# Ledger of designs, part 7: miniprotein binders against Mucin-6 (MUC6)

Target 1, 185 residues: Mucin-6 (MUC6), of Homo sapiens (Human) (q6w4x9r395to579)
Amino acid sequence: GHCSLEGGSFVTTFDARPYRFHGTCTYILLQSPQLPEDGALMAVYDKSGVSHSETSLVAVVYLSRQDKIVISQDEVVTNNGEAKWLPYKTRNITVFRQTSTHLQMATSFGLELVVQLRPIFQAYVTVGPQFRGQTRGLCGNFNGDTTDDFTTSMGIAEGTASLFVDSWRAGNCPAALERETDPCS

## First folded at step 12 (miniprotein)

Design i12 (from ve4 with L51W)
Fold by ESMFold2, fold request of step 15:
Structure i12 (fold): chain B 185 residues (1-185), chain A 98 residues (1-98)
Amino acid sequence: as target 1 above (185 residues)
Amino acid sequence: DEEEDIRKLVEDAKKELEEARRLFEEAKRLAEEGNLEEAERLLTESIYELWEAIFELRLAAYLAGDERLTEELERLAEELLKLIEEVMRLYVEIEREE
């Protein structure tokens, strides 16, 4: 399955449902029991400097009980905030530079992440077939049906991307619509 | 109304493509004149326009429900991806010169 975050604000789910949203927060992109050590993939969005998109993807984070890997335009930072030379390797994860503009995180557990760093920060998530029906988050549930891809963290199917995305916030941050209507926060 | 929604998405995608091409041509001119930072900014803006157009075509294809129309919309999105690749090649060249 493939899930993409492109153009700053556009998402295409594992079931190929396209949507867009704006927000300044960290969101759960992918959770699954197939990820070891309670692993999760998260997406960080922040205010954009361009007129096409109010907010844009600025980082992707893989977090488990064993690992924390933050990929941004400043490249890879692990736990303790220290930038690392690539390639960076653990027993089951390898992060390496594909090209001058692309990094790849390869794993032994069926997750692959490719990040385009410039000119627009973009992410491409690929999961193996063992993940079918076993995913949650902004990338959807990977069950072959787009009618319930907007399932919230409470298990409720929503008709709008905004409510769905808001339910997947990780941490204490304002919703994108709230900031858009009241910029003084 | 679904047909009207698809028509609007395609019309918007055409407008974004036209703007993206204008930005790309202007960026090429700026790069030839040595104004690399401005060229880079316009290349980035062109790519944003192309992603907007691609999103509109993908959403239209998602809404289409007709196999022939879906395939045509996907083909158009593929052509825009090829244009992004072309714009990216100039972007990378400019970064190397800087």
Scores: ipSAE 0.778, ipTM 0.900, lowest interface PAE 0.7, mean pLDDT 85
Fold by OpenDDE base, fold request of step 15:
Structure i12 (fold): chain B 185 residues (1-185), chain A 98 residues (1-98)
Amino acid sequence: as target 1 above (185 residues)
Amino acid sequence: DEEEDIRKLVEDAKKELEEARRLFEEAKRLAEEGNLEEAERLLTESIYELWEAIFELRLAAYLAGDERLTEELERLAEELLKLIEEVMRLYVEIEREE
């Protein structure tokens, strides 16, 4: 399964459903029992410096009982709160530079993350087949059905992205918004 | 009307593509003139426009239901992705010069 966060505010789920939202919060991107140590991948959104998007992805966070890895444009911070030089390796996770603009987080448990740092912070999540039907969060449920991707954290199917996204907030934040595309803006 | 929505999405995507191309060409000129900062800004804006267009095309494809139309829209989105790659190449070149 492939999930992408692109253009600052666009998401494509594991089931290939596209949607957009604006919000200034941390959201659960991927949660699954297949992730060890209660692991979760989260997406951090904040106000964008560009007029084209109200908010943009600014960081991704992998959090488990054993590890905390924050990837932003400027640095990779680990559980000790220190910025690390790459490559960084822990028990089951390796973070390394893939290209001049791309970082990769490789794992031994079927999760891969590629992050484009500049000029737009973007993330690409790949999970193995063992994750099928066992994922939750903004990336959807990976069951081959796009129509139920907007299932909230409470198991309710929503018709709009904003309500869906809001249900996956990891903290107290403003409500997510849907924005119409306006090429003249 | 779903058909109208799809049409609107495609129309918007085309406009954004045109703007993205304009920005890209201007950025090239500025880069050649040595105005790297402004070139970088325009490249970034170009990429944003392209991603908006790609999203709209993907959304249109999602809504289309018809396999032929879906494939066409996805193909167009892929072409825009290639353009992003071109823009990114210049962006990286500029960054190396800074």
Scores: ipSAE 0.820, ipTM 0.914, lowest interface PAE 0.5, mean pLDDT 93
Fold by OpenDDE base, last read:
Structure i12 (fold): chain B 185 residues (1-185), chain A 98 residues (1-98)
Amino acid sequence: as target 1 above (185 residues)
Amino acid sequence: DEEEDIRKLVEDAKKELEEARRLFEEAKRLAEEGNLEEAERLLTESIYELWEAIFELRLAAYLAGDERLTEELERLAEELLKLIEEVMRLYVEIEREE
C-alpha cells in the first residue's frame, strides 16, 4: 500500500483515494496493530501561503513506546535530541539520507517512509501486505475500497474530508478546512 | 453533475499546467541570468501549480466511471509528474550552485 502527502495539502490514501484539506494540527497518518510498540505515524501541518486557510505539511512524526522520530525540513529529531549525522539507527528503524532532497525511514516491520524535504515538504508511506485492512488514519484503511476511506477514529464513515481529517487530530486544534467543494462528497 | 465536475477539473488542471510551464520557463531565464533566488521561488511555485493540476486530474479520474477516461486522466497526471521531475532537476542544479 502506498499513501502520499504531496503538494503540501494533497493526500492519496492507500486505496488511491485523493483528497485535500487545510488544517493546523498534528494528525494521525497511520495506526496499525502491525506497528510494534503502539507505533503511529503522524503528519504535522501548519499555515502556508497567503490565505489564512491554507496549510502545508511541515513534518512527519513516528511515535512508539520506544521511539520518537521527527522529520522536518530542517532536522531530524530523535529521543536523544537532534541527530547530528545520518544514518540514525534504532533496533528496528533506520533513518538515512537518500538524496540531497530526500530522507528515508526504513523499518524491519514493513513500514517505509520517504520524505522530500525541498522545495515542498512531501511524504510517501509504503506498507507491506500484512497491513491490509489493518490501517487507520489519514492514509485510510487499505482494504481496496475507496468509499470507506473517510472512516473516522470512531468508526463512522464521513462524506467530507474535513470531518474525516478532524477525527484524526492528535491534540486540540482548529477544524480542518476544504479549499474547494469536493465533488466526491 | 459529475460529468461537468470532471470537465471543470480537467480545464482547471490545464490552466494550472500552462501557468506552471510559464513559471518554469521564466525560472530558466532567471537562472541563466544568475538570479538563483528568484528562479528557485518560481520553480517552487511551478511545482505547486503542477501538484494542484495533478490532484485535480486524480480527482477527476476517481470520479470517472469509465476505464478509458480514467486511464487518460492518469496518463495526463503522469505527464505532469514528469514535468515536476524536470523542474526538480533545475531546482537541484540551482541548489548545487548556491
Scores: ipSAE 0.814, ipTM 0.914, lowest interface PAE 0.5, mean pLDDT 93
Fold by OpenDDE base, last read:
Structure i12 (fold): chain B 185 residues (1-185), chain A 98 residues (1-98)
Amino acid sequence: as target 1 above (185 residues)
Amino acid sequence: DEEEDIRKLVEDAKKELEEARRLFEEAKRLAEEGNLEEAERLLTESIYELWEAIFELRLAAYLAGDERLTEELERLAEELLKLIEEVMRLYVEIEREE
């Protein structure tokens, strides 16, 4: 399964459903029993200085009982709050520079993350087949059905991205906005 | 009306593609002139426009009930992705010079 966060505000779920939102919060991208130590992948959105988007992805966070890894445009911060030189390696996670513009987080448990740092901060999440039907968050449920990807944290299917996204907030933040694509605007 | 929505999405995507191309060409010129900072800015804007277009095409494809139309729209999106790659190549080149 492949989930992408592109263009600052666009998301494509594991089931290939595209949507956009604007929000300034940390959101759960991926939760799954397949992630060890109660692991979760999260996305941090903030106000964008770019006119094309009101908000944009600014960081990704992997959080478990053992590890906290924050990948932002300028640094990788770990559990102790210190920026680390790459490659950074834990028991089952390695973060390393893939290219001049890309970082990669490789894991031993079927999760791979590629982060493009510049010029637009973007993230690409890949999960193994063992994750099928066992994922939740902004990346969807990876069950092959796009129509139920907007299932909230409470198990309610939403028709709009905003309510769906809001349900996956990791903190108390403003409500997400779904910007309509209006050619006349 | 979904059909109308799809049409509008495609039209918007085409306009954004045109703008992206314009920005890309201007960036190339600026880079050749040694104005790397402005070139980089325009490249970034070009990429944003392309992602807008790609999103609209993907959304249109998602809304499309016809398999043929879906495939065509997805193909167009892939072409735009290739253009992003071209833009990124120049972006990386400029960064290396700075």
Scores: ipSAE 0.808, ipTM 0.911, lowest interface PAE 0.5, mean pLDDT 92
Fold by OpenDDE base, last read:
Structure i12 (fold): chain B 185 residues (1-185), chain A 98 residues (1-98)
Amino acid sequence: as target 1 above (185 residues)
Amino acid sequence: DEEEDIRKLVEDAKKELEEARRLFEEAKRLAEEGNLEEAERLLTESIYELWEAIFELRLAAYLAGDERLTEELERLAEELLKLIEEVMRLYVEIEREE
């Protein structure tokens, strides 16, 4: 399964459903019992000064009981808040530079993350087949049905991306918006 | 009307593609002139425009009930992805010169 966060504000779910939103919050991208130690992958969105979109992806966070890894445009930060030189390796996670613009987080448990740092911060999430039907968050439920991808954290199917996205907020943040982008703004 | 929505998405995508191409060509000229900072800015803008277009095409493809139309729209999106790759090549080249 492949989930992509591209262009700052566009998402394609594991089931290949495209949607967009604007919001300034941290959202759960991927939660699954297949992730060890109650692991979850999160996306941080904030105001963008570069994008024509109101908000843009600015960081990704992997959080478990054992590890916290924050990948932003400028640094990789661990649980202790220390910026690490790459490659960074834990028990089952390795973060390393692929190219001048790309980082990769490799894991031993079937999760792969590729992050493009510049010029637009983008993320690509790949999960193994063992995750099928066992994912939740902005990346959807990976069950081969696009029509139920907008299932909220409470298990309710929503018709709009905004309500869906809002349900996966990791904190108290403003409501997500669905608006047409103005490239001239 | 679903068909109308799809048409609008495609039209918007085409406009954004045109803008992206314009920005890309301007960036090339600026880079040749040695104005690398402005070139990078325009390349970034070009990529944003392309992603807007790609999204609209993907959405149109998602909404399309006809398999042939879906495939066509997806193919167009892939072509735009290739253009992004081309833009990115220049971006990386400029970064190396700085």
Scores: ipSAE 0.808, ipTM 0.911, lowest interface PAE 0.5, mean pLDDT 92
Fold by ESMFold2, fold request of step 15:
Structure i12 (fold): chain B 185 residues (1-185), chain A 98 residues (1-98)
Amino acid sequence: as target 1 above (185 residues)
Amino acid sequence: DEEEDIRKLVEDAKKELEEARRLFEEAKRLAEEGNLEEAERLLTESIYELWEAIFELRLAAYLAGDERLTEELERLAEELLKLIEEVMRLYVEIEREE
């Protein structure tokens, strides 16, 4: 399953449903019981400063009981607030530079994240087949049916991307400066 | 009518592709002249236009009620992804020279 965050504001779900949204918040991108230690992927969006998109992706966060790994557009990778040299390795996660413009987070639990840092900050989420039907968040539910990919945090399928996206907000969405190093959580 | 919506999305995608190509050609000329910072800026703008076009084609494919039309629209979106790859190759080359 593949989910992508491209072009600043565009999303394609695990079931290939495309949508666009604008917001200045941290959103839950992926939750699943298949992620260890209550893990979740989160996406941080902020005002872009460019005419093509009012807001754009500025960071991706992997959060669990063990780790809070932040990959941001300033190209600094942190875990639990501490900057890390790449390659960075834990027992089940490795973060390394793929190319001059791309970083990868590989895991032993079926999640892969590739982040394009430049020229536009983008993210590509890949999950293994064990995640099928077992995901929640902006990437949808991965059940092969695009009609219910807009399922809210309350479990209600919506026809409107805006209601769906708003339901997956995390935290109080503080000013952009506060979000540079931390999700709204 | 969904068919009218699809036609509009495809029309908009074509306009954005034309603009992206214009920006890419201009960026190439600037790079040849040694104006690397402006070339990089135009390459970035070209890529934004291409993502707009790709999104519109993907949305049109999602709205299509016909398998052959869906496949054609998805193929067109993949062609634009290959153009992004071409633009990215020049972008990376320019970054290395800086």
Scores: ipSAE 0.835, ipTM 0.922, lowest interface PAE 0.6, mean pLDDT 87

Design i12 (from ve4 with L51W)
Fold by ESMFold2, last read:
Structure i12 (fold): chain B 185 residues (1-185), chain A 98 residues (1-98)
Amino acid sequence: as target 1 above (185 residues)
Amino acid sequence: DEEEDIRKLVEDAKKELEEARRLFEEAKRLAEEGNLEEAERLLTESIYELWEAIFELRLAAYLAGDERLTEELERLAEELLKLIEEVMRLYVEIEREE
């Protein structure tokens, strides 16, 4: 399954449903019991400063009980707040530079993330078949049916992207620039 | 009103493609003249326009109730992805020279 975050504000789900949203928050891209240590993949959006998109992707975060890996527009990779030299390895995760413009996070648990750093910060999420029907978040539920890909964090299928996206916010986002670190969590 | 929505999406995608091509040609000219910073800026703008066009084509394909129309719209989106790759090649070349 493939999910993409492209062009600043565009998303294509694991079931190929396209949508666009604008927001300044950290959102849950992917949750699944297939991710070890209560893992989740999150996306950070902020005001872009360009006329083409009101907000745009600025960072991707992998969070579990063991790790908080942040890949951001400034091209610095951190784990638990500490900057890391690439290639960076944990027991089950490797982050490395794929090309001058792309980084890759490869894992032993069926998640792959490719981040395009420039000129527009973009992310490409690939999950193995064990994730089928086992995902939640902005990337959808991976069940082969696009009509319920807008399933909220409460398990309710919505007809609009904005209600769906808002339900996957990680925190209150009281300022437009509030990010993955939320005081309420 | 599905047909009207699809028609509007395709019309908008066409406008964005036209602007993206104009920006790409101007960026090539600027790069040939050695104005690499401005060329890079225009390449980035071109790519933004192409993503808007691709999204509109993907959304139109999602809304289409006809298999042939869906396939045609998806093919057009793939052509724009190839153009993004071409614009990206120049972008990377310019970055290397800086």
Scores: ipSAE 0.818, ipTM 0.915, lowest interface PAE 0.6, mean pLDDT 86
Fold by OpenDDE base, look of step 14:
Structure i12 (fold): chain B 185 residues (1-185), chain A 98 residues (1-98)
Amino acid sequence: as target 1 above (185 residues)
Amino acid sequence: DEEEDIRKLVEDAKKELEEARRLFEEAKRLAEEGNLEEAERLLTESIYELWEAIFELRLAAYLAGDERLTEELERLAEELLKLIEEVMRLYVEIEREE
């Protein structure tokens, strides 16, 4: 399964459903029983430099009981708040520079993350087949059905991205906005 | 109306593509002149416009009920991705010169 966060505010789910939102919060991208130690992948969005009404991805966070790995747009990689030199390796996670503009986080448990740092901060999430039907968050549920990708954290299927995205907030933040209304809603 | 929505998305994507191309060409000229900072800015804007267009095409493809239309829209999106790659190549080249 492939999930992408591109153009600052665009998301393509594991099931290949495209949507857009604007928010200034941390959101859960991926939760799954397949992630060890209650692991979760999160995305941090903030106001973009393009417009005050626009928001963009500014960091990706992998959080577990043991690690809090943050990859930010300023190319700083931290674990539990401490800056780390690349390549950085934990027990089951390795973060390294892939190209001049790309970092990669490789894991032993079927999660891969590629982060493009410049000129637009973007993230690409890949999960193994063992994750099928066992994912939740902004990346969807990876079950081959796009119509139920907007399932909230409470298990309710939403017709619009806004309420869906808001349900996956990891903190107390303002509500997300949709620039483009989903015509299917 | 789904058909009208798709048409609007495609129209918007085309406009954004045109703008992206304009920005890209201007960036090339600036880079050749040695104005690397401004070139990078325009390249960034070009990529932003292209991603807007790609999203609209992908959304249109998602909304399309006809397989032929879906495939065509997806193909167009892929072509824009290739253009992003071209823009990124120049971006990286400029970064190397700085």
Scores: ipSAE 0.820, ipTM 0.916, lowest interface PAE 0.5, mean pLDDT 94
Fold by ESMFold2, last read:
Structure i12 (fold): chain B 185 residues (1-185), chain A 98 residues (1-98)
Amino acid sequence: as target 1 above (185 residues)
Amino acid sequence: DEEEDIRKLVEDAKKELEEARRLFEEAKRLAEEGNLEEAERLLTESIYELWEAIFELRLAAYLAGDERLTEELERLAEELLKLIEEVMRLYVEIEREE
């Protein structure tokens, strides 16, 4: 399964449902029991400062009981707050520079993340077949049916990206409380 | 109406593609002139326009009820992805020279 975060504000789910949103918060991109140690992949969006997109992706975070790996637009990779030289390895995760503009996080548990750092910060999530029907978050539920990819954190299938995206905020972000997510822009 | 929505998405994608091509050509000219900072900015703008167009084509393909139309829209989106790769090649070359 493939999920992409492209062009600052565009998302394509594991079931190939495209949508756009704007928001200034951290969102749960992927949760699954297939990720070890309660792992989750999160996406951080902030105001972009450019007219093409009100907000844009600025970082991707892999969080588990053991690791908090942050890959951000300032091109610094940290784990648990500590900057790391690449290639960086743990028991089950390797982060390395793929090209001058791309980093890759490879894992032994079926998750792969590729981050394009420049000119636009973008992320590409690949999961193995064991994840089918076993995912939650902005990347959707990976069940082969695009009509229920907008399933909220409460388990309700919504017809709009706005309600879906808002349900996946990680915590209560002050700037996000004052701003609507607009799936059409 | 889904057909009207698809038609509008395709028309908007055409506009973005036209602007992206204009920006790419101007960026090439600026790079040949040695104005690398401005060329880089225009390449980035071109890529933003291409992502807008690709999104619109992907959404149109998602809304299409006709397999032939869906395949055509997906093929067009693939061609724009190839154009992004071409723009990216110049972007990387310019960034290396800076």
Scores: ipSAE 0.818, ipTM 0.915, lowest interface PAE 0.6, mean pLDDT 87
Fold by ESMFold2, fold request of step 15:
Structure i12 (fold): chain B 185 residues (1-185), chain A 98 residues (1-98)
Amino acid sequence: as target 1 above (185 residues)
Amino acid sequence: DEEEDIRKLVEDAKKELEEARRLFEEAKRLAEEGNLEEAERLLTESIYELWEAIFELRLAAYLAGDERLTEELERLAEELLKLIEEVMRLYVEIEREE
């Protein structure tokens, strides 16, 4: 399964459902029992300062009981708040520079993250088939059906991107902007 | 209705593609003149326009009820992804020159 965060504000779910949102928060991108130690992948959005997108992706965070790996647009990789030289390796995670503009986080548990740092900060999430039907968050549920990809953190399928995205906020932050919902969804 | 929404999405995507190509050509000219900083900014702007167009085509494909139309829209989105790759190649070359 593939999920992408592209162009500052665009998302495509594991089931290929496209949507756009704007917000200034950290959001749960992916949760799954397949991630060890209560792992979750999170996406951080902030004001962009460009006309094409009011807010844009500025960091991706992998959080578990053991690690808090942050990959941000300032190109510094940290784990638990400490800057790390690349390649950086834990027991089950390796972060390395793929190209001058791309970093990769590879894992032994079927998650792969590729981050494009420049010119636009973007993220590409790949999960193995063991994740099928077992994901939640902004990347959807990976069940082959796009009609329930907007399932909230309470397990309710919503028809609008803004309600769905708002339910996946991590922490105390403003709700997603309603003006960026798909009028036909 | 969805048919009108699809038509509008495709129309908007064409407009953004036209602007993206204009920006790319201007960036190439600036790079040839040695104006690398401005060329880099225009390449970035071109890529933003292409992502907007790609999103509209992906959304149109999602809304399409006809298999042939869906495949056509997805094929066009893939063509725009290839154009982003082309723009990115120049971006990386300019970045190394700087």
Scores: ipSAE 0.828, ipTM 0.919, lowest interface PAE 0.6, mean pLDDT 87
Fold by ESMFold2, look of step 14:
Structure i12 (fold): chain B 185 residues (1-185), chain A 98 residues (1-98)
Amino acid sequence: as target 1 above (185 residues)
Amino acid sequence: DEEEDIRKLVEDAKKELEEARRLFEEAKRLAEEGNLEEAERLLTESIYELWEAIFELRLAAYLAGDERLTEELERLAEELLKLIEEVMRLYVEIEREE
């Protein structure tokens, strides 16, 4: 399965459903029992300042009980807050530079992430067949049916991307009142 | 209804492709003149336009109820991906000279 985050604001799910959204929060991109140590892949979006997209992807985070790997548009890779020299290896994760503009996170558990750093920060998620039917988040449920890829964190299939995306906000989003006045804090 | 939505998506994609080509040509001219920072900026803008067009073609393909139309729209999106690769090659070349 392939899921992509391209052009600042465009997403294509594992089941090839395309959508666009704008938001200034951290979102759950992929959760699955196939990821060890309660792993999740998250996407961080923020205001872009570019006329073509109000918000854009600024970082991708792999979070588990053992690791918090952050790959951000400033091109620094950290794990648990500490900057890492590439290639960077843990027991089951390797992060390395693929080209001058791309880097890759490869894992032993069937997840692969390729990040394009420049000129536009983009991400490409690949999961092995063991993930089929076992994913949740912005990348969809990987069940071969695009009509229910907009399934919320509560298990409800929505007809619009906005309600679906909103349900997948991770922690670090502002409180409801502050969201109304300052959505990016 | 969906047919009209598809037509509008394709029309918008063509408009964005035209703008992306204009930006790419101007960026090439600027690079030849040594205005590398401005060339880089226009190449980035061209790539944004191309992603907009690609998204519209992918959405149109998703909405299409005809296998032949779906395949054609996906083929057009692939052509635009190849153009992004061409724009990217110049971007990388310019970046190395900075």
Scores: ipSAE 0.818, ipTM 0.909, lowest interface PAE 0.7, mean pLDDT 87
Fold by OpenDDE base, fold request of step 15:
Structure i12 (fold): chain B 185 residues (1-185), chain A 98 residues (1-98)
Amino acid sequence: as target 1 above (185 residues)
Amino acid sequence: DEEEDIRKLVEDAKKELEEARRLFEEAKRLAEEGNLEEAERLLTESIYELWEAIFELRLAAYLAGDERLTEELERLAEELLKLIEEVMRLYVEIEREE
């Protein structure tokens, strides 16, 4: 499964459903029992400076009971809040520079993350087949059905991206905004 | 109307593609002139336009009930992705020169 966060405000789910939103918050991209130690991948959105979008992806966070890795445009920060030199390696996660503009987070548990740092901060999430039907978050449920990708954290299928996205907020943040009509609305 | 929505998305995508190309060409000229900062700015803007277009095409493809149309739209999106790669190549080159 491939989930992408591109152009600052565009998301393509594992099931290949495209949508856009604007919001200033941290959102859960991926939760799954396949992630060890209650792991989750999250996306941080903030107000866009130069972007055409109101908000843009500014960081990706992997968080588990054992690890916290924050990848932003300028640095990689880990558990103690300290910026780390690359490559950074834990027991089952490695973060390294792929190219001058790309970082990669490789894992032993079937999650791969590629982050493009410049000129637009973008993220590409790849999960193994073992994750099929066992994912939740902004990347969807990876079950081959695009029509139910907007399933909220409470298990409710929403017709609009805004309510869907809002349900996956990691904190108390403003409501997400949609600029395009949801195809299911 | 779904058909109308698809049409609009495609039309918008085409406009954005044209703008992106314009920006890209201008960036090339600026880069050749040594104005790397402005070139970089225009390249970035070009990429944003392209992603807008790609999104619209993907959305149109998602809305399309016809397989042939879907494939065509996806193909167009792929072509835009290739253009992004070209833009990025120049971006990286400029970055190396700075």
Scores: ipSAE 0.813, ipTM 0.913, lowest interface PAE 0.5, mean pLDDT 92

Design i12 (from ve4 with L51W)
Fold by OpenDDE base, second read of step 13:
Structure i12 (fold): chain B 185 residues (1-185), chain A 98 residues (1-98)
Amino acid sequence: as target 1 above (185 residues)
Amino acid sequence: DEEEDIRKLVEDAKKELEEARRLFEEAKRLAEEGNLEEAERLLTESIYELWEAIFELRLAAYLAGDERLTEELERLAEELLKLIEEVMRLYVEIEREE
């Protein structure tokens, strides 16, 4: 399964459903029982200072009981708030520079993450077949059905991206918008 | 209706593609002139426009009920991805010069 966060505000689910939203919060991107130690991948969105988009992806965070890895626009990989030199390796996770503009997080448990740092912060999530039908979050449920990708954290199918996205907020933040209010902002 | 929505998405994508190309060409000129900072800015904007277009095409493809139309729209999106790669190449080149 492949999930992508591109153009600052666009998402393509594991089931290949495209949608867009604008929000300034941390959202659960991927949760699954297949992730060890209650692992979760999260996406951090904030106001866009450069783009004409209202908000954009600014960081991705992998969080488990054992690890906290933050990849941000500053090309800084941090674990528990500490900057780490690349390549950075934990028990099951390795973060390394793939290209001048790309970082990769490789894992032993079937999760791969590629992050483009510049000029637009983008993320690409790949999960193994063992994750099929066992994922939740902004990347969807990976069950081959696009029509139920907007299932909320409470298991309710939503018709709009904004309500869907809002249900996966990891903290207190404003409601997400499905469309730009000002395309030039 | 869905047909009208698809048409609008495609039209918007085309406009954004045109803008992206304009920005890209201007960026090339600026880079040749040594104005690397402005070139990078325009390249970034170009990429944003391209992603907007790609999204619209993907959404149109998602909404399309006709397989042929879907394939065509996806093909167009892929072509835009190739253009992004070209823009990115120049971007990386500029970064190396800085």
Scores: ipSAE 0.811, ipTM 0.912, lowest interface PAE 0.5, mean pLDDT 93

